VH-VL binders against q8ka87r5to149. Designs and how they scored, part 32

Target 1, 145 residues: q8ka87r5to149
Amino acid sequence: PNKFTVKAQEALQAASMLASSKQNQQIEPEHLLSVMLGDHDNIACQIARKLETPVDTLLSVVDREIDRIPKVTGASATGQYISSDLGKVFDTALKEAEQLKDEYISSEHLFIAMSEAGVKVSKLLKDAGIDRNAILKVLTSFRGS
Below, E stands for the ipSAE of ESMFold2; O stands for the ipSAE of OpenDDE; V2 stands for 0.75 times the mean of E and O plus 0.25 times the DockQ between their complexes.

## First folded at step 8 (VH-VL; framework fv_diridavumab)

Design q1 (at its last look DockQ between E and O 0.60; V2 from the best seeds 0.00; counts 0 for: pae E 2.1 > 2)
Fold by ESMFold2, look of step 8:
Structure q1 (fold): chain C 145 residues (1-145), chain A 120 residues (1-120), chain B 111 residues (1-111)
Amino acid sequence: as target 1 above (145 residues)
Amino acid sequence: EVQLVESGAEVKKPGSSVKVSCKASGGTFDVYAISWVRQAPGQGPEWMGGIIPIFGTANYAQKFQGRVTITADDFAGTVYMELSSLRSEDTAMYYCARDRWGYLYGMDVWGKGTTVTVSS
Amino acid sequence: QSVLTQPPSVSAAPGQKVTISCSGSSSNIGNHYVSWYQQLPGTAPKLLIYGNNKRPSGIPDRFSGSKSGTSATLGITGLQTGDEANYYCGTWDSSYSGGYVFGGGTKLTVL
């Protein structure tokens, strides 16, 4: 019934709150990546640390990109419109879940999708050594531990 | 697939309010937007507002600010629209409709609509 | 009066092609995906085009969409008498608090 797992829904809610706190009308992939990397218990943060990515540096870059997103003023509604780039991430994540025959879109699918959807954060992740193959290798190693 | 069912038709007096429900079934409800769209006889559709239930706050068209309230009950899978201070111009067919990714892709699932008639 | 402007009517013969325009601004069409809806008499609107140019499952490929700048176009080829309907564009408008908007509509007559 839920298209997203509970953990993925929590990340999306946090992304919406971050966009609101930044006075952004649109929720962008940058918001989602920031909240996922900034949560020590999120699988995205755990994967990045296993890959020995300098997570704090990557997070700082993502947060600077968020500061460049247009702000709304006054009594405007914020954090409630899914941007076209985030839509691409969702479409990519849905394809990943369908390929794996999963019933729900998980945090792992979202993280893979952010690296593969061809949006701005995709290049940031790939430059940091984070792509589909790297993510899947780490996930396999988590099951083997 | 997602199916949307509005509550039944209503006849109301001017100055009163109406609350219409939209029950969603057959799919995810949480990241999808549910919009309320009305259509007066002989007129085009008019977006009143909507909600993405996991984000918890609604967006309203400027024309309806202060008269419309949209809420979601995720436990019941239901979205409500309440329109207050009714007048004869509010006589219309009222639809709920779903957009897959918030308001991004347009409304791909529509209810059959419910009639609200405002008359003395 | 919608912020999205459509011609009130268009017409063409069966088998012909027709286009329906939708003009807006940078706050709507210029920065957001456009959708198109068909409304047959007595029915709810039906999504024909989303994401500027994509068709939902079940929509024949003789319906097409495009967008340039702040204008969008619905194209219909191989016109059939069953295509006689009202057509509406729709998109997000980021002005003020933000909200969805529909165009004023275009009545297509198949002669």
Scores: ipSAE 0.564, ipTM 0.843, lowest interface PAE 2.1, mean pLDDT 89
Fold by OpenDDE, look of step 8:
Structure q1 (fold): chain C 145 residues (1-145), chain A 120 residues (1-120), chain B 111 residues (1-111)
Amino acid sequence: as target 1 above (145 residues)
Amino acid sequence: EVQLVESGAEVKKPGSSVKVSCKASGGTFDVYAISWVRQAPGQGPEWMGGIIPIFGTANYAQKFQGRVTITADDFAGTVYMELSSLRSEDTAMYYCARDRWGYLYGMDVWGKGTTVTVSS
Amino acid sequence: QSVLTQPPSVSAAPGQKVTISCSGSSSNIGNHYVSWYQQLPGTAPKLLIYGNNKRPSGIPDRFSGSKSGTSATLGITGLQTGDEANYYCGTWDSSYSGGYVFGGGTKLTVL
């Protein structure tokens, strides 16, 4: 029940690498959101664009938040761990997948979870008009095309 | 129900190396952290290191840095722990344990343990 | 010498309440979730509490956890003979290269 799709796994790996490059030990939802929105092939980016969200502006805000994350000494971060906020996102994503009766946790579920988990990125997304209902509406349109 | 299956007991000479495997019944670890925890007779558990396979990053306790190597085979759904330059004090039960979100929520699934005996 | 400090032993009669403390620092308990483990003789440790105060499925509500500052506490009410075991706290430590750390353990004896 805790299996992720290949695309979701790739996003998580990219988030880890981003955190490392920023000298962050903690992997935050901001890292994940940044890599997802920055990838044109990621469903989150496509959904945001369909919602006419200014993705570049949102990315800038997210990147500023990333810059506020504590940094460790050295060229790269070691001893990485998942933050409590990212854990909340994962918990929410799992629930979302279960509710939709999906076998795997996908990037769609992660994106929904980030908007609904009640963490910092949730507020950013909601302020941008991105919530569960909006995401689901777009997904429905994608499947009908 | 997910289970962690560890390799069999090992008897080693001082100075040699041992490699223990831990296989998940589900076939994949995803964002779980697999930790190696050893316990010498009459002692408490000691964290040696861990890996989050999806991130490809392994972490090691300072005590074991340079002597322990943790790797993951995603296709086989198996994590390995290799300990080199074995000493008599390395005699212990070695557990692999799973944490749901990379060390965040504690180790909820444990293997049965692998006994490693180091003797001349 | 453990990073997390626990009392070496506690004891109480059946039906009584016991508490086990776990003291750390800002780099571990202060900034990370605390977990508690029960280890019966001849068995692997078992997760009792995670996320400071949450119980996994199958763990009775007699077990409780709390955290304040750099300290955590495990509470056991309605003590049963079967609760006699070693108990360990654990958490992530973000100091230096980071790593998981366990307490020294507490032996609980049911009188």
Scores: ipSAE 0.801, ipTM 0.924, lowest interface PAE 0.7, mean pLDDT 94
ESMFold2 (binder alone), look of step 8: mean pLDDT 89; pTM 0.930

Design q2 (at its last look DockQ between E and O 0.67; V2 from the best seeds 0.76)
Fold by ESMFold2, look of step 8:
Structure q2 (fold): chain C 145 residues (1-145), chain A 120 residues (1-120), chain B 111 residues (1-111)
Amino acid sequence: as target 1 above (145 residues)
Amino acid sequence: EVQLVESGAEVKKPGSSVKVSCKASGGTFDVYAISWVRQAPGQGPEWMGGIIPIFGTANYAQKFQGRVTITADDFAGTVYMELSSLRSEDTAMYYCARDRWGYLYGMDVWGKGTTVTVSS
Amino acid sequence: QSVLTQPPSVSAAPGQKVTISCSGSSSNIGNHYVSWYQQLPGTAPKLLIYGNNKRPSGIPDRFSGSKSGTSATLGITGLQTGDEANYYCGTWDSSLSGGYVFGGGTKLTVL
């Protein structure tokens, strides 16, 4: 696939807006995780609640890491770009979607990828009991409802 | 897969502007970046700027800041580059090119290029 | 004068190997992935290497890339006359306002 679902695109746009508000040119997995877990209607937030994970604690740690990301200011600073770690998340999400023969990269693929890509937020998620198997288990229960 | 087609060649007078389009087909402008790269005769490629359409903000090389404007039209699947205050040294081949994951991995799809000639 | 420095030319005989260097700084090669491009006469540049050392599909494995510190290297083995081209390194440079940069280029002659 070469397309994100509409909901995944909305999360990516929210991550870009968060980075901009923090004067970050480089968009990181921390930005994406913050906006996904912080949105009550996002599937990632719903999964975390079903798993009874400490979402408030995760968000506070992620937000502290965002405050450490270098800021760029000045009259000529305008653009943004993708960090190498966010690129690893995208590569992992793409592989997950391809293996499942899905036509779109979804919010679920992004959330799985954040736990599995071996980036900083991956450890935070796994320490909180969020990994591929836990996510898939919750997703099958949504189908059964 | 993605294919890129630039608009046709142009001849312009010094002091005028040019607007070149780049139409993408076979894919979407999701998290990909579309860059504009020019190459004067006998010279290497020169990155002018780009846009990640999903984010809606453009990045510009310092040399072109204030002279170049890059925009995207998601309806048309088209990216535009406008270069103003043209000089003879702006005579070049102009390419649009796509980068996977927003400038991260280098430009893997290139258009054929379009010539802009600035002459009296 | 590019911020990425390449030798202006290199030559070798068919069947031999060659390396092309690209020297930069911490704001570019040191912190960002390096790409390599081949430009045959009269054509658009073509991506040979991305992510420092990965090949797009369709690029033969006799092309290789590596990165150490603020320097990158393109390797070409089993040289063919069709490899005669200009070669450019490229990467993001995050100084000041950020932007993509190309090296000055290396002309490979196969003789």
Scores: ipSAE 0.744, ipTM 0.890, lowest interface PAE 1.3, mean pLDDT 90
Fold by OpenDDE, look of step 8:
Structure q2 (fold): chain C 145 residues (1-145), chain A 120 residues (1-120), chain B 111 residues (1-111)
Amino acid sequence: as target 1 above (145 residues)
Amino acid sequence: EVQLVESGAEVKKPGSSVKVSCKASGGTFDVYAISWVRQAPGQGPEWMGGIIPIFGTANYAQKFQGRVTITADDFAGTVYMELSSLRSEDTAMYYCARDRWGYLYGMDVWGKGTTVTVSS
Amino acid sequence: QSVLTQPPSVSAAPGQKVTISCSGSSSNIGNHYVSWYQQLPGTAPKLLIYGNNKRPSGIPDRFSGSKSGTSATLGITGLQTGDEANYYCGTWDSSLSGGYVFGGGTKLTVL
C-alpha cells in the first residue's frame, strides 16, 4: 500500500518547505535526507548516530548538493513537483515496506530506500557506511532496548 | 482498489461558481497528486490544476489562475475544485485524476467525471 | 495550440504497426517523464505508458513508449479493432509556475 506514517508525512512536508525556501521547484532526495538527518526525533538521525556516522559532516555534504539544485525566480510553494530520483526512492520504500510486511511506509523505509535506490544520496550514504543491512541491525537493537 | 468518486452533475448560470468534490475510497491521498482535468465536447483533455495534499500546495494552469481554487480535506479524504465567473465555454466534463508521486508517473486512476453545464 | 504537438490522425489495418509522435520542448518532454493515455468513446482517459516506456499492470506489451530529446513516441503493434481511440501524450512542464500539459491528441483509425 501507498500509505505513509505521520512521521514520514511530516518529513516529506519539511522537505517540501526546504525546497521552497531554496527556490527549488523540484523536491529531491537531498531535501528529504537533510530534514531527516537534521531532526533528532527522526529515526534516520537516530540510526545514523547509532552507527557513529558523522551526521554533521554528512549534512554539510547534502546541503552543498542542495545548493547545486537549479533555482527558479519567484519559486515558492507553487509549481513544486517530485523529482525522478525522489520517485525512485518512493518506489524502493514501497518495496521495502512490502518486504517487511508493514502496512505503512515509515521514515525507516524511506531511509533504507535512500540508501538502496541507486541515486546520488545512495552513494553518499553508502560511503558513510549506511546501507540496508546496517540500518536493519540498528533497528533490531532499538527493539531490544 | 482505489476509486475516485466525484460529486453529481451541475447546471449553472453565467457568472456563478461551481464546486466539485473528489473523494478517494481509500480515505487518504498521501503523496499522490490529485489533478482536475476538464474536457469540452469534441476537445482533448485540459489540465486545470492539482494538489498534493501532503504538501498542502496547489498548482494551477496559467489559463485558470485567479478563477480556480483547489483544496484538500485530509480527514474527509476529499479534494475540491471551485471554478468562479463561469462562462458558457466552461461547459465540459470535469475529471479528477490521481498521480502516484506528484505528477511523476501519470494519472493512473480517474473519476467518472462531473458534467458542468453553463447556460443562460 | 497545445504545448505538446501530436499528429491529428493515424490509420492502419489490423495486425499492422503504428507510431504516434509527441513533440515538446526542453521544459517539458526534455526534462520530465512522458505518459500516454488512451481514451475510448464515452470514457475517461486510461493510462497506457508512464515513465517514458513503462506499462501499468494490465497493459499488453503491444504498447510501447520511447523518448529522445524533446520528442516521445507511442508504438502499437498487432493493431486490433479495439485500439481505435484517441491517444494523448502528457508530461509536466516546469516553465513559468509549472503545470501538467497534454498533447492535442491523435485519432487512431483501424481500417
Scores: ipSAE 0.829, ipTM 0.930, lowest interface PAE 0.6, mean pLDDT 94
ESMFold2 (binder alone), look of step 8: mean pLDDT 89; pTM 0.930

Design q3 (at its last look DockQ between E and O 0.76; V2 from the best seeds 0.75)
Fold by ESMFold2, look of step 8:
Structure q3 (fold): chain C 145 residues (1-145), chain A 120 residues (1-120), chain B 111 residues (1-111)
Amino acid sequence: as target 1 above (145 residues)
Amino acid sequence: EVQLVESGAEVKKPGSSVKVSCKASGGTFDVYAISWVRQAPGQGPEWMGGIIPIFGTANYAQKFQGRVTITADDFAGTVYMELSSLRSEDTAMYYCARDRWGYLYGMDVWGKGTTVTVSS
Amino acid sequence: QSVLTQPPSVSAAPGQKVTISCSGSSSNIGNYYVSWYQQLPGTAPKLLIYGNNKRPSGIPDRFSGSKSGTSATLGITGLQTGDEANYYCGTWDSSLSGGYVFGGGTKLTVL
């Protein structure tokens, strides 16, 4: 698939805005995870709450990691780009969408990918009990009940 | 199948500016960059800058900072590059090119290029 | 001079194998995917290799890529006269607030 769902696009735009507000030129998986968990309407927040994850605690840890990301200041610091780690998340999300035969890359694929891509937030998510199997089990229960 | 088409060739005088458009046709990726790459005769390609339309901000090579402006019109599916204060060394072929995941996967679609000639 | 160093030329006979190197640093090849481009005479560059070692659809198996540390290599086997072209490596460079860089290019001559 070549396209993201509208919800996934909105999350990416929110991640870009968060990175800008933190003076980060590179958009990191941490930015994406923060905006997805912080939005009650996002499926990632819904999944985490269904798994009984202490979402506020996880979000505060993620936000602390964002505060450690290098800042770029000055008149010429205006451009943004996708970090190599966020690129790994996108690759993993694309593979997940292909495996599930989905036409679009969704917020669910991005959330799974953040747990599975082997990036820094992957450890945070797995330590909180959030991995591919846990996410898919919740998604199945949404359809089965 | 995605194709990129640059606007037509330009002949310009030193000190003027040029604005080149790049229109995408066919299927469009949602997370991509459009880059502008120039190539003077007998030289290799040189990245000038790009834009990731979903984010709306442009990135510029340090050499061109302050002379180049790249914008996107999502409604028209078009990216523009304006190069100001033209000099004779700006004579080159100018390409637009697309990269998936911003700039990470290399430029997989290239326009045919358009010539900008700067002479008095 | 480019921050990505390539040999200026290589040559080999039809049917032979050639490799083209690209040397960079931790701010580029060491942290970002490498791509390779072929530019045939009179044409726009064409992507041959992305993600260090992956081929786009339509690129034959005789083109290969690899990356080790801060260096990348393009391999071409079964050389054909139509492979005579300039070849460029490319990657993102995070120094100087970020930008894309191409290598200086390698002219492949098929004798």
Scores: ipSAE 0.598, ipTM 0.832, lowest interface PAE 1.7, mean pLDDT 89
Fold by OpenDDE, look of step 8:
Structure q3 (fold): chain C 145 residues (1-145), chain A 120 residues (1-120), chain B 111 residues (1-111)
Amino acid sequence: as target 1 above (145 residues)
Amino acid sequence: EVQLVESGAEVKKPGSSVKVSCKASGGTFDVYAISWVRQAPGQGPEWMGGIIPIFGTANYAQKFQGRVTITADDFAGTVYMELSSLRSEDTAMYYCARDRWGYLYGMDVWGKGTTVTVSS
Amino acid sequence: QSVLTQPPSVSAAPGQKVTISCSGSSSNIGNYYVSWYQQLPGTAPKLLIYGNNKRPSGIPDRFSGSKSGTSATLGITGLQTGDEANYYCGTWDSSLSGGYVFGGGTKLTVL
């Protein structure tokens, strides 16, 4: 199950655009988390709100982390690639999708992966009370509603 | 099963340009990167550059910057590589290859290669 | 001259074990997944190992990969005549605006 859902792909595209606007060549989990939490239609944002997470505060923290990402200018500004940390998130997301027996990697899996991958955003999310168990609990409630 | 189908062999004069295409079956690249890798006779593979279609941005090896252009047509499910100012040392087999998650997880699908011959 | 350094050649008899090393730096192997490719004569490279130590479908468990620090190793047990090929390591390198890099290659001869 290495295929991403359309919604997940859109989030990645948005992350790329954000990175570009910040003159970042590496696309980091911070970029992806920022666009997901900033999108009210994204399941990650909905989950965070259900958990009563101060999303705006979290976004501010994430944005500050993005501002610390190295910037490239001129000819070096061309050509984006996925960072090692984002790769770890993808690995974790794949495992999560497999564990849940899902055919596609969705925004749900990415959000869970961000909280569990052991990268910088993982700590930010856990400090905000967001972990795999909390996310799954909310997802269960969504499906029951 | 995904396959990469490359365009046919090319014979070019020095100073000219060549454009090779790579079409993926299924017409979608997801979050993969398509890389161009060439191999001269008796040499090892050399990465030239690549593109992550979902991002729409191309990466180039420093050696080829300014001389190579990589583009993607998402609707056609095709990636192109154009190499200009050809010289004899550009004679090689040119492969396109799919790499998972933007060059991070290895090139798991390869085209059969396109022979480009540069001669006077 | 390759960014990743491999021994130019290794050899062993059938049934034996061989290892191929790949040495890099913190900007490549030290920070990114290593892949290994097998190239038989007259064919395109074939992915043998990805993610440092994972085998694609169809690759026998005789092939193994490992990474430590800025170095990676390919292991082949139960060597077969059909394993005679060139082997290349590869990984992403974040230096100089990023680029994929291959090792210089190792010719494996089955005696």
Scores: ipSAE 0.889, ipTM 0.944, lowest interface PAE 0.5, mean pLDDT 94
ESMFold2 (binder alone), look of step 8: mean pLDDT 89; pTM 0.931

Design q4 (at its last look DockQ between E and O 0.62; V2 from the best seeds 0.00; counts 0 for: pae E 3.3 > 2)
Fold by ESMFold2, look of step 8:
Structure q4 (fold): chain C 145 residues (1-145), chain A 120 residues (1-120), chain B 111 residues (1-111)
Amino acid sequence: as target 1 above (145 residues)
Amino acid sequence: EVQLVESGAEVKKPGSSVKVSCKASGGTFDVYAISWVRQAPGQGPEWMGGIIPIFGTANYAQKFQGRVTITADDFAGTVYMELSSLRSEDTAMYYCARDRWNYLYGMDVWGKGTTVTVSS
Amino acid sequence: QSVLTQPPSVSAAPGQKVTISCSGSSSNIGNHYVSWYQQLPGTAPKLLIYGNNKRPSGIPDRFSGSKSGTSATLGITGLQTGDEANYYCGTWDSSLSGGYVFGGGTKLTVL
C-alpha cells in the first residue's frame, strides 16, 4: 500500500504538530506514540487499555523522553522532517500492511510497527506487554464483540 | 513500478517565473518525500527543496529560500515547484525525484527531467 | 563549493578497483545516511547505494558503500567501460534549517 487511512493521517499530523510545539525539527516515534496513546478514540489507546497497560504511566515515560529531544530554535522558520527511527517504523508498518493484505496503512499497523521496529519506544512497549501478538489478539476480540 | 513525469519544457524571459509539475504514474505521493533537483549544463545536481505531501511541509535549500515554492495538490495527485525572479543561470534541467520518507532512502525514482531555458 | 567534498576525477583500467571518497561534517555524513548516485551522459542520476552501504534491486554487488565518522566511500570492483560516469554522494545536512546536499561529483574514466 502507498496510502494511510484517514485515522493514520490524523495521528501523523498530530505527531508533526506535537514535534513543532516542542521545537523538535525531527518527528520521532515518541511523538507518534504520545499522540496515539493520548487520544481516547485512537485504536492504540483502546488496545493498551484492553491489555490493562497503565497508559498514563506509559505516557509519562514517553513524554519525558520527548522533553529530552534537542530543541531547534532560530529567527527563521525551519522545516520538519521524519527521523531515521520514524522511517524504520513506517517501513515496518508497510510490511505489516502488505503481510495482512490491507489496502491502506492503518493506525493498527503503525502501533504494531512501533513495537516491532527495534527503536527506543519498541522496548518501552514490549516491557509493558505490548507486542505484535498481544495487539493482534486484542484486535480479534474487538471484532468478536 | 512508479514513474515520475514532469511538465513540458519552457522558455522564459529573465525576471519571470516558471511553475513545473510532477505527477506519479501508478502510485501516490503520501508515503514519499518529493524533491526538486536541478542541473545546469556541465554541472552537478543541486537540490532545490522538497515536500512530504502527507505533512504538507516543504523544506528549501538556503540558496533558493524566498525564490522557490513547493506545494502538493492532493486533488490532482501532483507536486509543483515554482521558481521566481528567473535569471540566465537558472537555465537547467529540472528533475523531480522521490525518496521514501524523510530523504533517508536516497532518491530512488527520478523523472526524465524538463528543460527551463532563461534567455532574452 | 559543495559542503560534501569529492575528488574531481578518478581513473583506472578495466577489471581494477576504484574508490571515491566523500568528506563532510557532523551535521551531514556524521549523523545521516549517505547515498551514492551514478549519472551516465544525457541521463538522470541513478541511485547506486543508500543507507550508507545498501544496494537497491538491480545494482550488482561490485558496487559497495561504507561510512566512517564524517567520511563516506563508494567502491567499484571489476571496473567496466560502462562504469564511466559522474558519481555523486548525497545526504541530509541538518545544520540551521536543514536540506539535502550533493557532493561536487567525481568523473570516473576507465582507461
Scores: ipSAE 0.336, ipTM 0.752, lowest interface PAE 3.3, mean pLDDT 87
Fold by OpenDDE, look of step 8:
Structure q4 (fold): chain C 145 residues (1-145), chain A 120 residues (1-120), chain B 111 residues (1-111)
Amino acid sequence: as target 1 above (145 residues)
Amino acid sequence: EVQLVESGAEVKKPGSSVKVSCKASGGTFDVYAISWVRQAPGQGPEWMGGIIPIFGTANYAQKFQGRVTITADDFAGTVYMELSSLRSEDTAMYYCARDRWNYLYGMDVWGKGTTVTVSS
Amino acid sequence: QSVLTQPPSVSAAPGQKVTISCSGSSSNIGNHYVSWYQQLPGTAPKLLIYGNNKRPSGIPDRFSGSKSGTSATLGITGLQTGDEANYYCGTWDSSLSGGYVFGGGTKLTVL
């Protein structure tokens, strides 16, 4: 059994692959945010767009931050690990899922967590008008439609 | 409480392969990295590799690269470690251990270990 | 031989304080959280400290951890006979292909 939804798992796997392709050993929230915002089928991207966030601009900023992450030599990174910041996001996501009484950790929870975990991407999201309340409001609208 | 249940002791000939399993009872591996750590008699623990099921990728210590394979069966809640081309020096206790968020919080749960004996 | 260097042994009388050092490099201790493990004879290692200085549930406050630069230290106050064990530091190492690494271990003897 897995506590993450399939969509969340896919995002996490994509984040890992992105990090590898960027020759980053550490998997950061920026990687996760990038793949989520870059996927039109991901709820985070849909939420951001519903909030009228300039997703492409935000994505560019996130990608720029990824470019600042230390790189290892070689064609692709091996020995990947979850960064402290991503760990904080995961911890926050767990709490968020519990708070919402959800059985699984979804992309929604991860997205909320990234906005609330007090890490670098949190500031980026907040600056873009994305916080827990905004996300939840949009989610409510999605579920009500 | 989550426990890691490992497969039974193994006795192998040099050149053969061994596959040890680690099953989570009372929980899941989805938020953990599962590592394989061995310990030869009188020696300290040695990290062999690990896997984060949610990422689907495994990492290996350089020493064991090409000879060890770590896999996960999420449905079965089981992680496997296969070591090939066994040598006498591979005789050791093999532990599986979990670490929350991939080695950030230390290996907080350990299996009881699987003894692997390699002898001609 | 171990990536992380520990003193092979330390000893003290009951009630005293002991410290165990763990020396690494920038690619491991310098950039990653350090954990400490206690291993009693015939048992699997037990997590003692994580995140440099945090104690898991059930670990008494007699045990403490600290990190500075590329070195970590385990402190044990009020030493008890039951503390006699091997202690290992561990952390992630980002060098080369990366991986978790343990120290060589320290045998603590309670006199």
Scores: ipSAE 0.517, ipTM 0.862, lowest interface PAE 1.2, mean pLDDT 92
ESMFold2 (binder alone), look of step 8: mean pLDDT 91; pTM 0.938

